# Designs tried in a protein design chat: VH-VL binders against q9y8q3. Part 21

Target 1, 263 residues: q9y8q3
Amino acid sequence: MRRIGLEALERVLYPVIPVVVTAEHQGRVGGMLAAWWMQASFTPPILAVAIAPERYTYKLVRESGVFAFNLLDFKLVDKAPFLGDVSERLLPGKIREAGLNIVRGEVLGAPLIAEASAAVELELVDVVEAGDHDVFLGEAKAVYTVDDFRGGMWSLETYRPLMYLGRTRRPGPVYRVYLTPRGWERREIEFAGGKLKPLAEKRVRLISRVEEAVKASSSREEAVDAVRRILSEEGLDPSDAEYLVEDALRRAKSYRRRGQSSS

## First folded at step 6 (VH-VL)

Design s45 (framework fv_axatilimab)
Fold by ESMFold2-Fast, scan of step 6:
Structure s45 (fold): chain C 263 residues (1-263), chain A 127 residues (1-127), chain B 107 residues (1-107)
Amino acid sequence: as target 1 above (263 residues)
Amino acid sequence: EVTLKESGPALVKPTQTLTLTCTFSGFSLSTSGMGVGWIRQPPGKALEWLANIYWDDDKYYNPSLKNRLTISKDTSKNQVVLTMTNMDPVDTATYYCARMGKYYDILTGYYDAFDIWGQGTMVTVSS
Amino acid sequence: DIQMTQSPSSLSASVGDRVTITCLASQGIDNYLAWYQQKPGKAPKLLIYAASTLQSGVPSRFSGSGSGTDYTLTISSLQPEDFATYYCQQYYDYPWTFGGGTKVEIK
């Protein structure tokens, strides 16, 4: 790798799967295509998205306190420039003009794009200033999808994600570049394995040992002492024990499967 | 808050090279989507676009003047420099630098309009 | 090159008048069009971009419309501070080109 100018940062962070942020206030539905979003918390479930104050959707989310994320299939790629490059201020009803339909979410009444492959209803928790954008934090209250998730992940036969690569810089019109591969190279890599299997196996055994020690402990203090002993035996820094106990407890909580029933 | 200011010689002799500096504040050309352009206006005539430079160092020149124009930036100094070779009396004009208030992402929208202009600097080419 | 033709080249108007300025592109420019106001001895000021989007801080009496090759700037009720020269500019294709300007003079 070589060092390059910081102005290239955003370019190296593409491609991404953008979301369409939708919101409604006083009978007006609006939305925008957003590239900068993430999951921020599992418990409670919180998603984050960066929105510039100039966007009409910024105002809709701020004033209503309710919004949605919508994931689009590549079959809708012709709608993406309309949603991303045309302001609701310039064209009221742009979502409908793009040939998309709005349905209301069952929990918050958030406007959802009916043609989306997935949608999430979000209740606004906070807005954090971050330079020329603000970060909107929304707690997820409902999720909708066209896929069964039988295999624990998207079926790429059902969903071809719309991906955003960036925009062109050459004489003439600026183009937004969207993509989805025609075919996928798919790899299933065992949790403890992969091309780094020797290192991952050693690390996973250590992690399992730490997690088992935490699970076997009846108190946080007991867990810290057990982990400190493990770290010392492995030639690691025993002062890291408190951090590793907190990490193990958070992973146990965050990865716990919901909806498991007992007879 | 956002300001741009042109500087350079007021008088240039024919065949000499003109160097103009645009110094700005209130924004950075390290910010994605940002650009600065140069525009000139001969006395009593219309505006003529000369060159653009963007945050990622992409450069565009008016083809009629491309062999004479060089645009560069110094992001640490908040400066954009335009150099024009082989000056002629017909190049007498007020030269402006202006910010292109656009964003390189799908969150903020896109336009290449010149949203903030410098005050302009008059350059007279005379023997 | 895309040629931008403004009409009229000049007009005389009174305070309170509705003023319309047109800009014709030699080929379709897909709304990549900006309007600027320039007062004597001053730098141009952006009024409108993307053919119809009003720049922040610009009075609502200014509006832009049009599509394809034909664009219009309208001032709904001319004010004393609006006497100026107005320019359209296409940014659809390089080289970027400006119209010849329309001088709005007091009647």
Scores: ipSAE 0.000, ipTM 0.397, lowest interface PAE 19.4, mean pLDDT 82

Design s46 (framework fv_axatilimab)
Fold by ESMFold2-Fast, scan of step 6:
Structure s46 (fold): chain C 263 residues (1-263), chain A 127 residues (1-127), chain B 107 residues (1-107)
Amino acid sequence: as target 1 above (263 residues)
Amino acid sequence: EVTLKESGPALVKPTQTLTLTCTFSGFSLSTSGMGVGWIRQPPGKALEWLALIYWDDDKYYNPSLKNRLTISKDTSKNQVVLTMTNMDPVDTATYYCARMGTYYDILEGYYDAFDIWGQGTMVTVSS
Amino acid sequence: DIQMTQSPSSLSASVGDRVTITCLASQGISNYLAWYQQKPGKAPKLLIYAASTLQSGVPSRFSGSGSGTDYTLTISSLQPEDFATYYCQQYNSYPYTFGGGTKVEIK
């Protein structure tokens, strides 16, 4: 082994089995594909997932206190771009747009993906700030699966998970890469490709506009008011302003510590 | 404030090796998504890309010049070095280094352009 | 290599004019295109990336459009400080390639 730059850590930690985090608040259902998650406790059963404040699902979980993890079979890999590459704020109903259906959990009423191979209903117990993401801790209250686990483990005839291998760094199109379940083969899917491309470009412009408004403000109240106005002008939910301001401030700290130097 | 500055010899004889150093401040090549490239411009002609090095030491070269070019970085010194062998009078040009700037959330795909450039250093190749 | 053909090579315009510069790629570049402004004796300055996204601090009179192989830079109302040479650059594939440049001169 040799020592390499810390910037490679992002790549070293793949492959992982991603989960789709789903949540609902006031009739709005949203979800996102998350790669950074773990089980943190047996008793009580607690799962952890890192979510950026910019994500619409972040708001839904925080406001409702209820969310779900969904495990997808590789058969649904073509749905991953709809879940991972574009914000629910820019594509309302992106889960349904991907061709996926929502059903309600029995215990907490959490939104579950009907096509998932497994789902877990989670009650939010804590949110821990961790740099540019927050770690959401949820206590598991119900679990649903397509397998009966009679052998003590998954039947690979009923479930072959998504395995996210990372992203390419190339000139031009960036691809998200998944490891196939039938060997060491790579499935490459263009990041925000096809019809998602204009939405990704709109997101970039929105985030830049928000960051400049936050930078120009002399107080948090002024920043929140400025961002509310931006969201209203863009036809988006102005109640997202507080979360986008917090995200912008965190990204500013990340850029200063990583990209900016006093020397 | 982000700045880059090129340094190296103003005059090079044919067949000699050119070594140029780009010294920068206001960012680090330890930041994921960041890169520094070299671009040259012969007098009165268009821009020509030469090489690019990323934060993870991944290196790319113009294929027409690849056998003559070496790019390296010293992250602790905030420097990127370009070496070009077997210089010829046709290599007379202003040589620029430039940062490939990225935003945290869009390190994938959309922001891959040279956003901040050095002032350039003129290199003349003659006997 | 992807060949970038820029038109016109030069143009003469007056303050207040709408100026349009075209960049044609020899193959599809999926909006991975940047536009730069270069004044005499100075380094290039980034104006636009991703074909249509304006760099921070660049005046709103500059805009980019296009898709596939055909891209356009527009200056809606030319100002005295806009007299410069403009370059397009594709970053869809290595090697990165630049257009030949368009010199915008005072009429």
Scores: ipSAE 0.006, ipTM 0.517, lowest interface PAE 9.3, mean pLDDT 85

Design s47 (framework fv_axatilimab)
Fold by ESMFold2-Fast, scan of step 6:
Structure s47 (fold): chain C 263 residues (1-263), chain A 127 residues (1-127), chain B 107 residues (1-107)
Amino acid sequence: as target 1 above (263 residues)
Amino acid sequence: EVTLKESGPALVKPTQTLTLTCTFSGFSLSTYGMGVGWIRQPPGKALEWLANIYWDDDKYYNPSLKNRLTISKDTSKNQVVLTMTNMDPVDTATYYCARMGRYYDYLTGYYDAFDIWGQGTMVTVSS
Amino acid sequence: DIQMTQSPSSLSASVGDRVTITCLASQGISNYLAWYQQKPGKAPKLLIYAASTLQSGVPSRFSGSGSGTDYTLTISSLQPEDFATYYCQQYNSYPLTFGGGTKVEIK
């Protein structure tokens, strides 16, 4: 083994099975692909996931107190860019744009992806602040699956888990690599490419403007006002200004670089 | 404040191996997204890209020269080294090292433009 | 490999003239294109990246435009210090490739 820079930590921790986190508040549904999650407790059953404050899903979970984890089959790999590469703020209805359908969970009313191989309804227990992400702890209240677990395990004839291996280093477009252990079906999908590219570019411009406005402001109140104006000019929801300012301030205090986060 | 300097022999005989060192200051190759590349230019001719190395030790070579080129880095010394085997008079050129990856964003990918260049070092291949 | 073709190979123009240099890629490069200025005996200097984004410190008389396979560098009002050879470079895919260069002579 050789010692390498900490910037490689993100790459070292793959492959993983990512989850799609979904949540709804006041009729608005959002979701994101998350690689940084774990089971935190058996009794009671608690799952944890790291979510950046700038993500729209962060706001939905905080305001509703209810969310869901969804596990996708590899057959849905082409949907991953809509879930992971662009924000709901820039593409309202991105789950629908991906060609996925939402159904309401029976216990908490959490939005579930109908095409998922499994889903878990979660009630928010706590949010723990950590660097440029916060850790959301949810207690599982309901579980749904396409498998009957004969023999106590997934049938890999029915479920081929979507796995994320990382991203390529190439000039120009960055490719995210997805795989499944059954027979190794591998796909390299351009990061926010094709139809999603203009939205990714708009997001970069937006975040740059927000960070500049926050740095130029003398107070949090002034920063929120400036960001609200930026959101209005970009045709976005100005009520998101507080969360974007909070995200920018946390990144300024954190030792973690924004580029090291995959979620 | 950011500077790169090439060093190596001015004269090389045919069939010999060329070793060039790029020593830089004002940035680190441990910085996420950062890279250093080598470009050459024969007298009166166009620029030709040779090889790139990045912060994560990822390496890329010009396929027309791949079997002759090796690029490596020593992050602690702020150096990138290029070796080119079996030199030929046609390889006579000014060799540059240059920084890239300054404009990286994880959402939109890498802007692998060469933003700061060394002064270049002239290498003549003759018997 | 992506071939980059520049035209013209050379041109002569007067101070104050508008100059346009073109760069054609053999396949689509999605705006992953840079422009460099090289003065005699000196290393190249980055002028523009991402086809149209001006590098900090570069005079506003320089601009880039284009999409797909067809790109242009424009100098709106030539100055004496703009005497140089200009190169385009794609960074859409490896190997990275440069154009043949355009030599600009100021009368």
Scores: ipSAE 0.000, ipTM 0.501, lowest interface PAE 11.0, mean pLDDT 86

Design s48 (framework fv_axatilimab)
Fold by ESMFold2-Fast, scan of step 6:
Structure s48 (fold): chain C 263 residues (1-263), chain A 127 residues (1-127), chain B 107 residues (1-107)
Amino acid sequence: as target 1 above (263 residues)
Amino acid sequence: EVTLKESGPALVKPTQTLTLTCTFSGFSLSTSGMGVGWIRQPPGKALEWLANIYWDDDKYYNPSLKNRLTISKDTSKNQVVLTMTNMDPVDTATYYCARMGSYYDIFTGYYDAFDIWGQGTMVTVSS
Amino acid sequence: DIQMTQSPSSLSASVGDRVTITCLASQGISNYLAWYQQKPGKAPKLLIYDASTLQSGVPSRFSGSGSGTDYTLTISSLQPEDFATYYCQQYRSYPYTFGGGTKVEIK
């Protein structure tokens, strides 16, 4: 084996099966696509997922103490951009905007994606700080599967797990790459820098407007003020501005060697 | 401030190998998303892209010249080196190195245009 | 390879004129297009990237537009210092390709 730079770590650890984390607090349902998760304990059954503090789903899980994991079939691959790349803070109701329906779990009332192939209701047991993410530990209280799950393991004839291979790293359009082992089927979904389809044109313009405000700012304080103003003008929560700026800056730095400047 | 400067021989004989060095300051090729490319321009003609190298040592070559080109970097010296084998008089050109500053975020994607260029170095291929 | 065709190859215009340079790609390039200005004896200077985003420090009289395969650089009021050759470049895919250039001469 040869040694390579730590900047390649994320790419080396793919492919993975991502989960959609869903949670609800006081009538607001939200969720996100998460690649960094695992089962951590057999008895009791505990699942772990890394969530950045800037994510709206972080707030929902922390405040409710209840969340869910949802496993998706590859037939839903076109929903991944809404679930992974768009903040609930910029697109309230993004799960519904993606064309997905919520049903309630029988044990904890957790919001589950009706179209999912499997879902797990989780009760939050601990949150562990880990660098720029926190690790949420949830004890599984209920598990649900489609009618076709039989014999204690998946049939890959009827279930094509959504797998995430990463993104392309070359000049030009950045593609998120998804695959399924059945038939080696692969989809490359272009990351268009706020021009995600099938988002409504108004919301695509809002995402671009926030991005341009952050880019035009010369300091974090200036960026927060600019984003706060945009959120107020659009009827969104201006207290979310700091989180949106931090999310944008963290993502910009995800392909930079650790350093002083994010500009 | 960011600067790039090309260095190498001004005269190369046919069949020889050209080695050009790009020395830069004000940024590092260890920074994720950064890259340096080489572009040439024969006298009175258009710009032609030759090769790119990125922070992760990913390399790309113009297919028309692929068998003749090698690009490498030395991050400790802030240098990118281009070698071109079997030089011919038609390879007479000004050779430029230029920075590509790209990074990925949720909104902006990649920005891969050549934003800062060296002054260029003229290479004449003749006997 | 993606072929970039610029038109016109040269033009002459008076100070204050609106100048338009067109760049046509043989395939869709999704706005991954840059415009460069090159003055005689100098290295190229980036004017515009992502088809329409003006580089910092570039005068507002320069603008870019277009989508798909058809892109345009416009100089709204030509100045004497704008005598130069202009190049478009796609960076959607390798190999990177430049247009043939448009030489702008002041009458």
Scores: ipSAE 0.006, ipTM 0.498, lowest interface PAE 10.6, mean pLDDT 83

Design s49 (framework fv_axatilimab)
Fold by ESMFold2-Fast, scan of step 6:
Structure s49 (fold): chain C 263 residues (1-263), chain A 121 residues (1-121), chain B 107 residues (1-107)
Amino acid sequence: as target 1 above (263 residues)
Amino acid sequence: EVTLKESGPALVKPTQTLTLTCTFSGFSLSTSGVGVGWIRQPPGKALEWLANIYWDDDKYYNPSLKNRLTISKDTSKNQVVLTMTNMDPVDTATYYCAHSYYLEGYPFDYWGQGTMVTVSS
Amino acid sequence: DIQMTQSPSSLSASVGDRVTITCLASQGISNYLAWYQQKPGKAPKLLIYAASTLQSGVPSRFSGSGSGTDYTLTISSLQPEDFATYYCQQYNSYPLTFGGGTKVEIK
């Protein structure tokens, strides 16, 4: 083995099977593709997923206390950009725009993706701060699957897990690379390509404006007020301001020089 | 509005180390697709790329400079720092930092005003 | 490394002239080519990226074309404010490389 830079860490840990996290609050359903998840406890059954505060799904889980994990088949790979590259905040109904349908879980009423190969209803147990993300811990209350799962095991003849291999590392457009374990089948899909490009660009600009406003503010109250004005100017929900301010503060903190003790 | 500004010493003696700071606003280096590069231009000569750093801390260096370069970022301060060791009079140039945005395929869409660095005794 | 060769190195033209600047890459760069304008004492300004896409706010008299290894910047009707040096740059692979520049003088 040879040693390489820490900036390659997450890429070295790919491929992974990502989950789609779905949640609903006040009639609004949202979801995101997440690569950083795990089962954290067997008894009780607890799943963990890392979510940045800027994600709209972060707000939905925090405020509802209920969410779901969904596993997708590789046949749905073209839906991944809607779930991973753009925010529900900027594209309301992005799950429907992707051509996916929501059904309600039987135990918690969690929004599940009808086309998923498996889904788990989760009740929020705790949220743990971990740098620029928070780790959401959910206790599993119900699990759902399709006929591809029989006798306690997946049939890999019919179920082809969607796997994520990371982003390209080159100048020019960024591509997300998706694959399935059968036959080296691989898809490179442009990050926020086509009709999603303006929405992803709007997200980048919004995050930058929020970070500038937070940096210019002398208090959290001042920052929240400034971000509320930004959201109103963009035609967005000003009640999201607290989450965007929290996200900006977390990212500022997480990029501090290594080896420096917190005073 | 994207702005970048270079700062550092105007005069460096031969063999010394140069440290340049790029301070920016209107974007964040924590945002996917965003990068900052350093480019220099000796008086009356062409542009020469030096180094890039990206949102995910990925770094690229011009191999012609034989590992004299180190690039780093401080996202909380909106700063990118370039260090160049063993300065020589031929390194006299205007040094620029510039924004890059992979998502739109922009190589260097916004540039700082440049800072002149003269290497002499 | 990909070598970028610009021609001509300098030219003199009158207002209203059509100006053509060429950029040749030593290997294929898949349209990852940008054109910059630099006025004396100023930082470069992006004009065109992806070989032919005009940057927002750049006048329509500027256009880019080409593919593979051969690229061209055209100014359809030269204006006094177009006095500048123009640079091409490939961003297909590292290290990023610039052309030698073309100085356009208004007569």
Scores: ipSAE 0.006, ipTM 0.442, lowest interface PAE 11.2, mean pLDDT 87

Design s50 (framework fv_axatilimab)
Fold by ESMFold2-Fast, scan of step 6:
Structure s50 (fold): chain C 263 residues (1-263), chain A 121 residues (1-121), chain B 107 residues (1-107)
Amino acid sequence: as target 1 above (263 residues)
Amino acid sequence: EVTLKESGPALVKPTQTLTLTCTFSGFSLSTSGVGVGWIRQPPGKALEWLANIYWDDDKYYNPSLKNRLTISKDTSKNQVVLTMTNMDPVDTATYYCARIYDFSEGYFDYWGQGTMVTVSS
Amino acid sequence: DIQMTQSPSSLSASVGDRVTITCLASQGISNYLAWYQQKPGKAPKLLIYAASTLQSGVPSRFSGSGSGTDYTLTISSLQPEDFATYYCQQYNSYPLTFGGGTKVEIK
């Protein structure tokens, strides 16, 4: 092996099986594709996921205290851009827009993706600050699956795991690369392509405006007020201001903005 | 082989708007992690960063000049445009555009030759 | 904003001399520091990034060191083509900021 720059760390850690984190608060359901997750404890069963404060799902989990992990089959790979590339804040109902349906969990009432191959209802136990992300720790209260695990493991005849390999770095549009181990099928899907492009660009512009407002403010309260005005001017929910300010402060304090902020 | 070249007016009157274009070759702003920034240098003075734009259209501005600066790109033409409003004689400087090879790095690995802009009546 | 203080503002040296230029940041910048060389009438040229990594094509007589808030550019044996103004730049946070420059002149 040879040593390379730390900026390559994220690329080295792929491929992974991403989870779709779903949560609901006050009638609004949201979700995101998350690559940075793990099982942290066996007894009690605890799962961990890293979420940036600017993600709408961050707010939903913090305010509801209930969330879910959903595992997707590769047949749903074309839904990944709706879950990973655009924010619920800018595209309300993005899960429905992707053609996916929500069903309630039986134990916590957590929103689950009906088309998922497996889902886990999680009760929020703790949120641990970790640089520009927070690690959400959830205790598993219920598990749902399309497989019977008769052999002690997934049947790859009933489940072809959706896996994420990273994004391309070459001339032309940026592509997110998805694959599945069964048959080594590979898909390159344009990052925020087609009708999602203006929404992803709007998200980038919003984050930049928030970051500038935070840097121009002398206190957290001034920054929150400035961001509330920005949200109002953009026709967005001003109550999101505190989460966006927190995100900008974390990124400024721990490191500069990266090209992608999806956890 | 990377090259960048600035173009725009050599003379600007006070209160007018300055528009500068950076035309480049040897790389694309479609490439993930790449950006272009603008830096200026008044005669005999230090370098001052103005603005950056990245492949994903993310934009950053120097807060001291924030209400005066706009940066945009045309990826298909390999061009980045900087607009600066309400020009003043103190804005007289050589203006450079330069490449940011990796978004996370924020240093400038290749620079244009610079274009001198004089602000006077 | 992070203020970059460069010292000395100018120095006189002879060919063959060891030259040291210092850059002080007003807060920790975690080695996110670049050094540039600028000759009269020309654009700056990148010499060093990440405090100590030499840019491809830059002679090995140039070296960078330091950590936290204190960084140094060293030219081990000054050559005629090295007479120029040198700038440091932090890229730990926005806004990006440059030092005031150090002019290296013929003695």
Scores: ipSAE 0.000, ipTM 0.387, lowest interface PAE 17.5, mean pLDDT 87

Design s51 (framework fv_axatilimab)
Fold by ESMFold2-Fast, scan of step 6:
Structure s51 (fold): chain C 263 residues (1-263), chain A 123 residues (1-123), chain B 107 residues (1-107)
Amino acid sequence: as target 1 above (263 residues)
Amino acid sequence: EVTLKESGPALVKPTQTLTLTCTFSGFSLSTSGVGVGWIRQPPGKALEWLARIDWDDDKYYNPSLKNRLTISKDTSKNQVVLTMTNMDPVDTATYYCARTSYYLSEGYPFDYWGQGTMVTVSS
Amino acid sequence: DIQMTQSPSSLSASVGDRVTITCLASQGISNYLAWYQQKPGKAPKLLIYAASTLQSGVPSRFSGSGSGTDYTLTISSLQPEDFATYYCQQYNSYPLTFGGGTKVEIK
């Protein structure tokens, strides 16, 4: 093997089976596609997922204490841009806009994607800070699936796992690459392309305004008030302000760390 | 009003461990964007940064002293504690704790300082 | 580590004089530079951050300038209360480093 730069670490760790994290608070359902997750404990059953504070789903999980993991079949690959490339904050009801339906779990009432091949209801047990993301630990309370597992493992007659391989780095538009091991089928979907492009551009402008407002503030309260005004002016929920301020502060801190280690 | 005050022993013997406590008021380390650091100054010499702890419990140490330093916080008591092992006469200095804030500048300069506590290392 | 070289190490000046102190970083610090004033027997006080931004409550006679590796603190009209040692500090990268200090003595 040869040694390469740490900036390639994320790319080296693909392909992965992403999960769709779903949660609901005050009647608003949201979700995101997450590649960074794991099974953390067998007894009790605990799953972990990394979520950045800027994500709307971060707020929903923190405030409700209930969330779900959903596993998607490759037949739903065209839904991935709605789940991964745009924020629920900028496209309310993006799960429904993707053509997916929500059903409620039987144990915790967690929002589950009806079209998913499997779903797990999770009760939040802890949130651990890890750089620019937090690791959410959820205890599994119920599991749902389209397979009966009579053979002890997934039947590939009923499930073709959706996998994420990474982004292209060739001239022209950036593409996200998805695949499934069964048949080695591959799809390249333009990152924030087509109809999603204006929403991605709106997100970039929003985040820039938030970062400038936080930088210009003399206290956390002033920063939160400034971001609330920005959200109101953009027609967005001002109660999101605290989460956007938290995200901006953590990213600023991460820049100062660079190659330096902390302990 | 933001205030910080250092406390700890005035005299330490060589090879002993120094423990310093910074007690503060007017802000909380549960507030995003704030941190507390330790800086020392030997008599007649320049300032030297030792360690910093942030609101999110991230810890930073001067690499030249990292094997000797431990920083921790008790958010409920408004305290930050610095421990320095294997003290030597060259560690004789005034030790300061000071606040850092993102809201002054992205890189977190020290905006409020404690009065300092003199630590003499002698047999 | 980023080394901060401060000059001069000491100077003597009269009330009303324009005083200039220079701070040189061994590599670029992107304006993440603070200036502190320390009076005898007292803790340092923040004067300037982000190379040129004056801390609230600091008199307007203090100003900072510079970019890249070269930074300057200027006192436009020295007052008796300005007798102190001044330190620059980079906060661009860890470890955080301070200059050697400049002692300003009033004649």
Scores: ipSAE 0.020, ipTM 0.534, lowest interface PAE 6.6, mean pLDDT 88

